# Ledger of designs, part 167: VH-VL binders against q9h9l3

Target 1, 176 residues: q9h9l3
Amino acid sequence: PRKMVAIDCEMVGTGPKGHVSSLARCSIVNYNGDVLYDEYILPPCHIVDYRTRWSGIRKQHMVNATPFKIARGQILKILTGKIVVGHAIHNDFKALQYFHPKSLTRDTSHIPPLNRKADCPENATMSLKHLTKKLLNRDIQVGKSGHSSVEDAQATMELYKLVEVEWEEHLARNPP

## First folded at step 10 (VH-VL)

Design G18 (framework fv_fezakinumab)
Fold by ESMFold2-Fast, scan of step 10:
Structure G18 (fold): chain C 176 residues (1-176), chain A 120 residues (1-120), chain B 111 residues (1-111)
Amino acid sequence: as target 1 above (176 residues)
Amino acid sequence: QVQLVQSGAEVKKPGASVKVSCKASGYTFTDYYMHWVRQAPGQGLEWVGWIDPDSGGTFYAQKFRGRVTMTRDTSISTAYMELSRLRSDDTAVYYCARGDYSYAYEFDLWGRGTLVTVSS
Amino acid sequence: QAVLTQPPSVSGAPGQRVTISCTGSSSNIGAGYDVHWYQQLPGTAPKLLIYDNSNRPSGVPDRFSGSKSGTSASLAITGLQAEDEADYYCQSYDSSLEAWVFGGGTQLTVL
């Protein structure tokens, strides 16, 4: 069996009018929800918009943040060869400039059985907050001070565990 | 029609630079990565790098780092690849090709290629 | 040398079946990355023929099929036609190089 981890990243706005999403924090947890990695990351480009309402990132977090190139190397060493769980995970991989094998990727925003358990349309893209509230009876991303990527990664792993057996059986019969 | 239109053939001397263009039409330019692939005469395909037209972010194959620069102009849906300090072994057809970054890694749309000849 | 290994040439008669192998390693095909195949007719750009190991784009006849096992992939062409004469390239992604990688190409001759 392959090891499994869950990832959640926070992005800040760089580039013209802050429209480019650049990695500013990454959290990775193991199957049991224990933190394997959690660092603030310094983008190589000037931060125009901290997007604090969502990212939870403030100027103070950048003071001793790990430079992007170094953080990326550390993160990729953890992800390589593992099943990686995330929510809308393509955004995280894009921010990391990373291409993970599809057969080892699990996106909780695109698992029809998970939506079905939440009494949502199977093909709809539901937020992590909504699925966590419906299926785990837990409130995450509370308030206006930004999200915790550790909390989000932990919730994402717990959500995947609800459908893990049936979804892994589906993937074995219908390889991606 | 969904298509990529490349600039015309170039003849350069060793040490010069060349800039090839690739104009996209028929789709949203910023939704796909633009890859560059070259093919020397009688040889196979060699990946050069990609640019994300949305962010302007780039990633180059190790062999080309320090000599290649990829840029784009979103107002005219055009990507550029500039290769500097040209050598005779840079003689090749240079292709631009579209690739998804979300779940599909194949190159589903290709330009017709730009022949760059480097000779003294 | 190319990162993925293909035979340099293969030949068959009209109506026959031919297969083209693509051998990788633990950092690419063996790491779980999908294999894509491109057809290049003389003087033209490559065209996507097979993606994600075995899927066909619209317009590609079912005579073309792909498979993947372990560190290798294979392209099968049945009912060979004269117009199938072309160069065929496999492609994957290599995690150690952080690069798209191609096979060296296989020239198919229809006799």
Scores: ipSAE 0.769, ipTM 0.903, lowest interface PAE 1.1, mean pLDDT 92
Fold by OpenDDE, second read of step 11:
Structure G18 (fold): chain C 176 residues (1-176), chain A 120 residues (1-120), chain B 111 residues (1-111)
Amino acid sequence: as target 1 above (176 residues)
Amino acid sequence: QVQLVQSGAEVKKPGASVKVSCKASGYTFTDYYMHWVRQAPGQGLEWVGWIDPDSGGTFYAQKFRGRVTMTRDTSISTAYMELSRLRSDDTAVYYCARGDYSYAYEFDLWGRGTLVTVSS
Amino acid sequence: QAVLTQPPSVSGAPGQRVTISCTGSSSNIGAGYDVHWYQQLPGTAPKLLIYDNSNRPSGVPDRFSGSKSGTSASLAITGLQAEDEADYYCQSYDSSLEAWVFGGGTQLTVL
């Protein structure tokens, strides 16, 4: 079996009116929740909106942040060849300007058995916070200080573990 | 042919500014970062900064922040490096070098260099 | 003065094996950033010789090899030839300086 990692990214706003989401932090954990990567990342363009309330990113975090292209290289090296678990992971990959193979991607925001287990509509898009509270009885993303990408990545991995066997069997029968 | 063609040698006085150009050909200009590296006579290599030709984003070495400005003109696949408030220790051959867009780690294509001499 | 430390010079006879060391620190090579090597012939621009620690670009003979361990890297040249006489530079990224960094360069003389 392939190694499995979970990823969560925080984005800031760049471009006109800050509407472009740019990677500003990335956290990667292994199957056991151990942190493999956790870095602040400097976007190549000027930051217009730090989105601190949600991202947790502040200007001071960018002082010694790793340039995007360097960070991207390091992240890609970690992800290559692995099953990558994330929540609404398309946003993370978009911010990374990288597309992981679909067959090796697991998006916890689109796993019907996971929603079913949480007593949610199978085809609804539920938040990581809601699923984590319902299935793990844990509060994440609490307060106004913004998200913790490490915490979110760990929660994502734990959620996936709840349905891993069932979902992997489903994917084997129905490859993307 | 894939190549970087740089502007000619410059002679400047202390306090002046110099602007070196680097024209790319043979590949998609916006698919690679453009780095600038300089080498003083008989000395080693020193990284100055890079520009993302696609977005125009830049990142400069701390040593040069406030004195260096990197720009590009995508319509003619040309990158520019301007260094202001020149001093004698800025005398060097300035190279433009292509960096991988995805990783930007190594520099796989170099211009022939532009000698900038700063002398009173 | 250079962030990465290289020996100023090395020499070898044709056919011999030579190695060039590149010593960094915890903020560059030791931080996990890859090492690249460049060859600079007299009066010319540097040329990429090794990338990502041990990979050779097309056109670079397999007698050139690179390795990385801990905070250091090494370039090995086997079957030394006269045309190998040049300056060699290692390169990485330093997170504390927020810059790409080079070694001081090593002058290789073929005896």
Scores: ipSAE 0.000, ipTM 0.561, lowest interface PAE 10.9, mean pLDDT 91

Design G19 (framework fv_fezakinumab)
Fold by OpenDDE, second read of step 11:
Structure G19 (fold): chain C 176 residues (1-176), chain A 120 residues (1-120), chain B 111 residues (1-111)
Amino acid sequence: as target 1 above (176 residues)
Amino acid sequence: QVQLVQSGAEVKKPGASVKVSCKASGYTFTDYYMHWVRQAPGQGLEWVGWIDPDSGGTFYAQKFRGRVTMTRDTSISTAYMELSRLRSDDTAVYYCARGDYSYSYEFDLWGRGTLVTVSS
Amino acid sequence: QAVLTQPPSVSGAPGQRVTISCTGSSSNIGAGYDVHWYQQLPGTAPKLLIYDNSNRPSGVPDRFSGSKSGTSASLAITGLQAEDEADYYCQSYDSSLEAWVFGGGTQLTVL
């Protein structure tokens, strides 16, 4: 059986008017929620918008941030060959300029049994914050200081674990 | 009708640049990646790169890095691929192809292609 | 020279079954990346024929089927028809190259 990790990334705005989303932090946790990776990442282009309210990223975090190219290599080494769990995870992979096999990807924003458990429409896209509150009775992403990618990755993994058995069986019968 | 309409054939000399356009219609332009794939005469398909029309982010095949530039104009749902320092072996039909924004790797919509001929 | 290996040509008589193989490696098909197939009729752009190993887009007859196992994939065509004469390409993603990759293409001739 393959190892399982959860990932969450924070992005800042670069390029003209800050419309380009660039990776600025990445957190990866294992099945037990232990942090395997948590680094601030320096985009290759000038940051125009830190998006602090949502990203939690400030200018001071970029002083000793890991250059994107180096960070990307480190992250890919961790992800390769593993089942990767995330919420709306396509955004994380896009920010990494990386694509993980669909068969080894688990997106908690698209798991009908998870939504059902939370008394939400099965085919609706629910926020991580909402699902975490409903199913784990925990508040995440509170305040105006921005998100914690470690906290979000841990919550994502915990949510998946609630439906892991059922979903893995479903995927085995219905491969993507 | 969902379709991709590409610009017309181009004839260029070695060392020149070419810019091919691809206009999307019938769907939300920013919901899908736009890929570019080329095919030399009598040869197979070769992936060049993609652009995210929403953010403008790009990723190019290593072979083309430094020579290719992909851009988009969201106001007219048009993607552009510019290839510089053209060589004879760049002669090919260049296709734009739509890829899913989320987890899909397939190209479900193709333009009719743009022939670019590089000849002295 | 293509990353994915296909036979250069296959042939069959009308009504027969033909298969086209697509052999990859541990960095693409073997890494778990899905395989897609395209049909390219003479003088036309490629058309998506099979996606995610075995799924057919709308409009594709059920006589076309795809499968994947290990580092290889296969396209099967049953009840071969004259209009099936075309080039067929498999496609996947290669994590080592960080690129979408295609097979070399297979020319299918209907006898």
Scores: ipSAE 0.090, ipTM 0.717, lowest interface PAE 2.9, mean pLDDT 92
Fold by ESMFold2-Fast, scan of step 10:
Structure G19 (fold): chain C 176 residues (1-176), chain A 120 residues (1-120), chain B 111 residues (1-111)
Amino acid sequence: as target 1 above (176 residues)
Amino acid sequence: QVQLVQSGAEVKKPGASVKVSCKASGYTFTDYYMHWVRQAPGQGLEWVGWIDPDSGGTFYAQKFRGRVTMTRDTSISTAYMELSRLRSDDTAVYYCARGDYSYSYEFDLWGRGTLVTVSS
Amino acid sequence: QAVLTQPPSVSGAPGQRVTISCTGSSSNIGAGYDVHWYQQLPGTAPKLLIYDNSNRPSGVPDRFSGSKSGTSASLAITGLQAEDEADYYCQSYDSSLEAWVFGGGTQLTVL
C-alpha cells in the first residue's frame, strides 16, 4: 500500500479587495495524525485581508514565515508519490499551484459513503466541522480566533479512515 | 456558445516581440486556467505555460522563462501571451486552451490558433 | 523533442482496428498522472478526444477508446473511417518538469 498523508491549508486575501486566496499556512499529518509539516507561509503579494476569523492568521505570524517558493518545495516533496487526503482539497492544491494525480487524491467533501454515515445527502458538500461532529463526536474550528490547520488535517485523516476500506475498494473497481 | 477567439496572424522580424490575445466567451473566465501551446510547422505540440485568470498567477515552461509573459483582463475575458526576443524557430501556431484546475487536467476547449511567422 | 513517445505513423484499412501507443516515465504516467488524447484534423486546432485515460467527451464515438497501464497508455480506434485521418497526440503532466507534456504525435493514414 502507498503511504497516506492529510493536508489542510489556510489562506489569506490578496489582490483587489482581498478576493484572491493566497497560501499562508500549511499542515500535513501522517496516517496516525502525527505532524509532518506545519509552517506559516509568506505570500509573494501584499496581504489585504488576513481572514483571521477563519484562517487564524495574524500579522505576527508573517514575521518569520517561510517564503512561498521555499515552502512549496518542502510541501511538494512530502506529497509526491503519496495518497493525499483533504477536505475540498482542490482549493489547497490551487493555492500551492500544485497538480497531484487524481488517482492518489482523496477528498472527504466528495465521498458519498462518508456523507451517508453522517445522515447527509450523498452528493452534498458538507463542511469538515459538520462531518467531524456527526461521525467523530468532536468539535473543531471552535470560537472566533480562527481554525487550526493541524486540527483540521487530523480530523480529515480520521474521517477518511472511517470509509477507507469501502472507498479504496470502490476506487479499485472504478479507477478515477 | 463556449469558445476561445484568438487574434490574427502576425509577421515579425527577429528580435521583435509578439502579443497574442485569446477572448473567452460562454463560461466564467475566472473558473478555468488558460494554457498556451505552440506548434511549429509540421511539428508537434509544445506547452508554453498557464495563467490563472482569477489570481493573475502564472507558470511557464523552463524553455520560455525570461521571454514569455502571460497576462489577462477580466473585464473583457481576454488572456494574452507575449513572447519577446523572437527567433526564426519561434515560428509556430500559438493556441490558447482551457484547463480545469480540479482533478482533471485536460485541455477541453481550444482556440483556432494564431500563426506567428518570424523571418527577415 | 517530445517527452512522451508515440510512433510517428500508423495505417489501416477502412473497418480495421489500429492502436497508438504513448510511452512515458516514472515522473509522468508512471507517477499516476492521467493521459489525455487529442485529434488534430489537417489545418485545424487539436480537439479533445479522450480524457482521464478512458473517458469520452460528448460527441466522440465509442469506436475511440483509451487505456493506461504502468508508464504507458494506448488509444484504440476500431471500425476505421476515412474521416479518422488525422494526427493524434497523447498528453500528461510531468511532476519533475512541472509541465504538461505531449507525445510527438502519430499520423493516422486510412488506406
Scores: ipSAE 0.760, ipTM 0.899, lowest interface PAE 1.1, mean pLDDT 92

Design G2 (framework fv_fezakinumab)
Fold by ESMFold2-Fast, scan of step 10:
Structure G2 (fold): chain C 176 residues (1-176), chain A 120 residues (1-120), chain B 111 residues (1-111)
Amino acid sequence: as target 1 above (176 residues)
Amino acid sequence: QVQLVQSGAEVKKPGASVKVSCKASGYTFTDYYMHWVRQAPGQGLEWVGWIDPDSGGTFYAQKFRGRVTMTRDTSISTAYMELSRLRSDDTAVYYCARGDPSYGYEFDLWGRGTLVTVSS
Amino acid sequence: QAVLTQPPSVSGAPGQRVTISCTGSSSNIGAGYDVHWYQQLPGTAPKLLIYDNSNRPSGVPDRFSGSKSGTSASLAITGLQAEDEADYYCQSYDSSLEAWVFGGGTQLTVL
């Protein structure tokens, strides 16, 4: 009965040499893959590197982007009280300056049964692209124009569903 | 090996500012958030805020917004907390404490504390 | 006033069991945030005693244990020793305040 959503964020480079990752887009989908939120977000700091090859973010997307503090409030209202699924989700939470309960967090980059199904070492951190190709036979993050955070969030939810029953049972018996 | 070393005790007048330092060693400074917690004499623990040494991003408890500033210098693995417009009720031991932003929210390593006395 | 509620004091004799309660609300412990416990010996900094409800850091004896249910948590100390005389604080995260929050502290007196 606890609702579940999946999140994926795109970050741009701010700070010295563009080494700091700042939130520039966030997509949230429900259990069925329907989009609940998808907005471009304006970082409070000067963007040094759009990282367009990966983020898909360009200057034009920032013109009417939602300011960080407002977007953050909207996103947190959606995430609060729900099971949140993501891939390397700590990066997304860090970009949001957000602390989600560990018991309600599902990170598809750290689920041993998922790696096992993909014939990968259980403790390895596999990319979303790799797991999606091996387990769903689907190519995501294709081309050089940047990723779609909607596509990534949808793939992440689908990956979690492959191990949901097994993993929820494991967590109920072994709460981390 | 792994430790947080804080600056020495300070005595300040009301209206002054104080800047407390916290030098980290034995771990990668930018991998952990640095939290600041204070404790007034005979009172409990009160969270002040955190800084992400990697990004320089900060978040402060509502009570301290407008008076506290947290900064860091990655070249010397040192975090700073500056509290301005000091009042007598800011008299407290100020602790820095390490927290993992990714996999746990507990404060697993604490400095020994810096006593800040605000008196006229 | 602290956000999490603890009894101000608890006492016991050597060898006895004591428990310290920590009561929160729907925005912190009730929202699923884990509870951590710190021990503060007189004149020292707090030290992590229990993390994520029931886990012990290296070096903490197994006579210290934690539990969590609903909006509350408890710290249990069995085989009480004189060296356990200290202040104990629970801690969690509060989603409404967007802040780490502490209990008011419990002074344990070993008689």
Scores: ipSAE 0.763, ipTM 0.899, lowest interface PAE 1.0, mean pLDDT 92

Design G20 (framework fv_fezakinumab)
Fold by ESMFold2-Fast, scan of step 10:
Structure G20 (fold): chain C 176 residues (1-176), chain A 120 residues (1-120), chain B 111 residues (1-111)
Amino acid sequence: as target 1 above (176 residues)
Amino acid sequence: QVQLVQSGAEVKKPGASVKVSCKASGYTFTDYYMHWVRQAPGQGLEWVGWIDPDSGGTFYAQKFRGRVTMTRDTSISTAYMELSRLRSDDTAVYYCARADYSYGYEFDLWGRGTLVTVSS
Amino acid sequence: QAVLTQPPSVSGAPGQRVTISCTGSSSNIGAGYDVHWYQQLPGTAPKLLIYDNSNRPSGVPDRFSGSKSGTSASLAITGLQAEDEADYYCQSYDSSLEAWVFGGGTQLTVL
């Protein structure tokens, strides 16, 4: 069997009006939810908007943050050759400037059986918070102090496990 | 109509710089990466690099690092590729091509190409 | 210096089947990256013919099909027609180079 990890990234706003999303934290967990990587990451561009309500990132976290180029190298070594699970994962890959094989990518925001189990329309893009509450009876992303990318990565892996057998069989018969 | 319109042919002397433009229309410019690919006369396709029109982020093939610069202007949905210190072996048709970052890495739309001739 | 290996030429008669191979390595096709195919008619820009190993864009006839196995991919053209004369390029992504990579191209001649 091929190893599986889950990833969640936090982004801050850079560029004009803070419109551009730049990587500022990345968490990676293994199949059992154990943390393999969790670092604050210093963007190469000036941070205009910390987006703290969602990212949980503050100026203090940048003081000893790992520079983007170094963090990226560390992260890619963990992801390479593995099945990578995430929620709206293309946003994370974009922030990493990383191109993971589609056949090894699992996006819990686009798995019809998962939405079906949550009593949601199969083609809707549901938030991680909603799916986690519905299917795991757990509240994540609570309050206005920002999200924990570790918590989000762990929830994402647990959500995937609910449909893993069904979805892997589907993908084997219907390659992406 | 979804299309990429490139600037016209250029003739340059060795050591000069050339800047090729690629104007996108018919789709959201910032939703797709813009790639540049060149093809020397009678030869194959060679990838030069990409720009993310949304972030302005770029990545260049090792062969072109230090000589190529990619930029964009989102107000006019136009991407640019500037190649400096031109040599005769830079003579090629330069194509822009788009790729969806979210759902695919294939180049599904190509400009018609810009012939750059480097001659003495 | 093409990263993916294609035969330089292939030929067939009208109505026949031809196949064009594309051989990669463990850092590209072997790493799980999809293979895309482009058709280039003389004097024109390349046109996407096959994407993600075996999918056809709208307007591409079902005579064109793609497949991928291990570190290699193949483009098959059945019912060969005169207008199929073109150069064909395979493309993938290489994780070691962090680059899009092309095959050297295959010239198809319909005799």
Scores: ipSAE 0.727, ipTM 0.890, lowest interface PAE 1.3, mean pLDDT 92

Design G21 (framework fv_fezakinumab)
Fold by ESMFold2-Fast, scan of step 10:
Structure G21 (fold): chain C 176 residues (1-176), chain A 120 residues (1-120), chain B 111 residues (1-111)
Amino acid sequence: as target 1 above (176 residues)
Amino acid sequence: QVQLVQSGAEVKKPGASVKVSCKASGYTFTDYYMHWVRQAPGQGLEWVGWIDPDSGGTFYAQKFRGRVTMTRDTSISTAYMELSRLRSDDTAVYYCARVDYSYGYEFDLWGRGTLVTVSS
Amino acid sequence: QAVLTQPPSVSGAPGQRVTISCTGSSSNIGAGYDVHWYQQLPGTAPKLLIYDNSNRPSGVPDRFSGSKSGTSASLAITGLQAEDEADYYCQSYDSSLEAWVFGGGTQLTVL
C-alpha cells in the first residue's frame, strides 16, 4: 500500500505589518505517530511578528534554524509519493510553496464523515482542537504559549485513522 | 465581471525589455495565483512562471530564470511580467491566467493575450 | 519538446467520436497530478474545457469527457460539430521540474 504521513507547519508573520505567513517550523509524523521530521525553519525575510501565542515560536528558536531552501528540500523528499494528511493543509503547502497531488492529499478540515462523527455540520470547517476533543477526548493546543506542531500532526493522523477505511473507499469510488 | 485584462501589443528590438500587465477584476486578487503562459506563432503553450499576489512570492520556469521578473500591485489588482534581453524567438502571445491554489492547479480564467514582437 | 505527448493532429466527420491522448511520465501524471484540457479556437485565448481529469466547467457540453489512467489521459469528443475545429492542449504539473507542463497540442479537423 502507499505510505501515509501527517504534517503540521507553524508560520510567523513577515512582510508589511507581518501580514505574510512564512514557514518557521514543520513537523512530519508517520502512520504510527513517530516523528520523521521536526525542525525550526529560518524564513528568508525579516520576521515582523512571531505570532508566538499560536506558533509557539520565539526568537531563540531561529538561532539554529534550518534555512528555508534547505528545509524545503528535506520536507519535499519526505512528502513526495506519499499520502499526506493535514488539517487545513492548503496553508501548509502554500507556506512550503509546494504542490502536492490532490489524489494523495487528505484534509481533516474537509472530510464530511469526520464532522458527522463529531456531531458537527458536514460542510463546516471545524478546528483541529475541537475535533480532537470531541473524537479523541484529548486536549491539544493548551494554554497561551503556542502550539506544538508535533502534537498537532499526531492528532491529525489519529483523527484521519477514525475515518480512513470509509474515506479511502469513498475516494476510490469518487476520485477527487 | 470575473476577467483578466491585459495591456496592448508591443514591438521591441533585440536586447530590449518588455513589461506586460494583467488587471484582475470580479474576484479577490490575493486568493489566486497568477501565472504567465506564452505561445509563439503556430506553436504550443509554454509555461513561464507564477506569482502569489498575497505574498509576492514567485517561481519561474528554468528556461526564463535570470530574464523574467514577476511583480504585482494589490492596490490596483494588477500583475506584471517583465522579460529582459529579448531575442527574436521571444516573439509570442503572452497570457496571464489564474490558478486556484487549493486543488487541481488548472487555469480556469485566461486573459486575451498580449502579442510581443521582437524584430530588428 | 513538450513534456506531455499528444498526437499533432486528429480528424473526424460530423457526428463521429474522436479521442485525443496525452502521455506523461512518473513525475507528472504518474505521480498522481490531475490532467486538465483546454480548447483554443483560431485567434483566441485557450478556454478551460475539462479540469481534474473528468470534470466540466459550467457551459461545456457533456459530449466532451476526460479520463486518466496510469501515466496517461484522454479527451473524448462525441457528436463532432464543425465548431469543434480547434487546437486542444492537455496540462498537468511536474514534480521534478516544479512546473506546470503542457502537451504539444492536437489540431482537430472536422471533415
Scores: ipSAE 0.749, ipTM 0.895, lowest interface PAE 1.1, mean pLDDT 92

Design G22 (framework fv_fezakinumab)
Fold by ESMFold2-Fast, scan of step 10:
Structure G22 (fold): chain C 176 residues (1-176), chain A 120 residues (1-120), chain B 111 residues (1-111)
Amino acid sequence: as target 1 above (176 residues)
Amino acid sequence: QVQLVQSGAEVKKPGASVKVSCKASGYTFTDYYMHWVRQAPGQGLEWVGWIDPDSGGTFYAQKFRGRVTMTRDTSISTAYMELSRLRSDDTAVYYCARGDYSYGYYFDLWGRGTLVTVSS
Amino acid sequence: QAVLTQPPSVSGAPGQRVTISCTGSSSNIGAGYDVHWYQQLPGTAPKLLIYDNSNRPSGVPDRFSGSKSGTSASLAITGLQAEDEADYYCQSYDSSLEAWVFGGGTQLTVL
């Protein structure tokens, strides 16, 4: 009965030579894949590298983008008290400067049964694109114009649903 | 070896500022958050804030906002905590401590502490 | 004032078992955040004793154990030894404060 959402964030490069990752878009979907949140977010620091090939973010998206502090407040209200699903989700939480309880966090890049279903080594970190193609027969992150965080969040939720019963039972017996 | 080395004890008057340093060695400075925790004489531990040495991003406990500033210098693997407008109840040992937000929310490495005494 | 509640002191004889409680609320331990424990010997910095509710760092003997249930956690010390005399602090994260929070500390005396 605890509500579940999936999240995916896009980051741009800030700081020296653009090597610092700063939040620039966040998408959150509910259990059925409906969009609860999807906003472009303006970093407090100067953007050096839009990383457009991966992020899909361009200068035009920063016009009227929500300032980081405001966006963060909106996002945290949605995440608080819910089971949050993501892929390599530590990167998303780091970009949000947010600390979600481990017991309510589900990282599809670190669920051994999910890798097993994909015929991958249980302890390997597989990309979202690979797992989605192998297990859902769906192509995501196609082309070179950047990723859709909505598409990624939806795929992440669907992947988790494949192992949800098994994994929740495992976590109940082996609390994180 | 993996360690955090802090600057020496300070004595300050009310209204002054103090800047404590914490030099990291034996690990990649930018891979771990650096926290600051204080302990007044005979009292418990109180979290002050953290800095991400990679981004320079900071977050402070509400009680210290407007008085504390955390910075770092990656060229010498050193973190700094500056506390301004000092009061007598700021007298405490100030610790730097390494956190790992990617793998945990705990402090696995601590400096030996810097005693800051505030008295008139 | 501490956000997490610990007894101010506990005592035991050598070889006995003591338990130190740590009581939180719905915004920290009750929200699912893990509990960590630190040992502070007189005149020294705190040292990580237990992390993520029940895990021990290398070098911590198995007579130290942790557990968590609901809004509370406990540290158990079995086979009590004189060198265990120290202050013990629990720690978690509080979502409402967006802060790391500590218990008030428990002074362990080995009689």
Scores: ipSAE 0.638, ipTM 0.869, lowest interface PAE 1.7, mean pLDDT 91

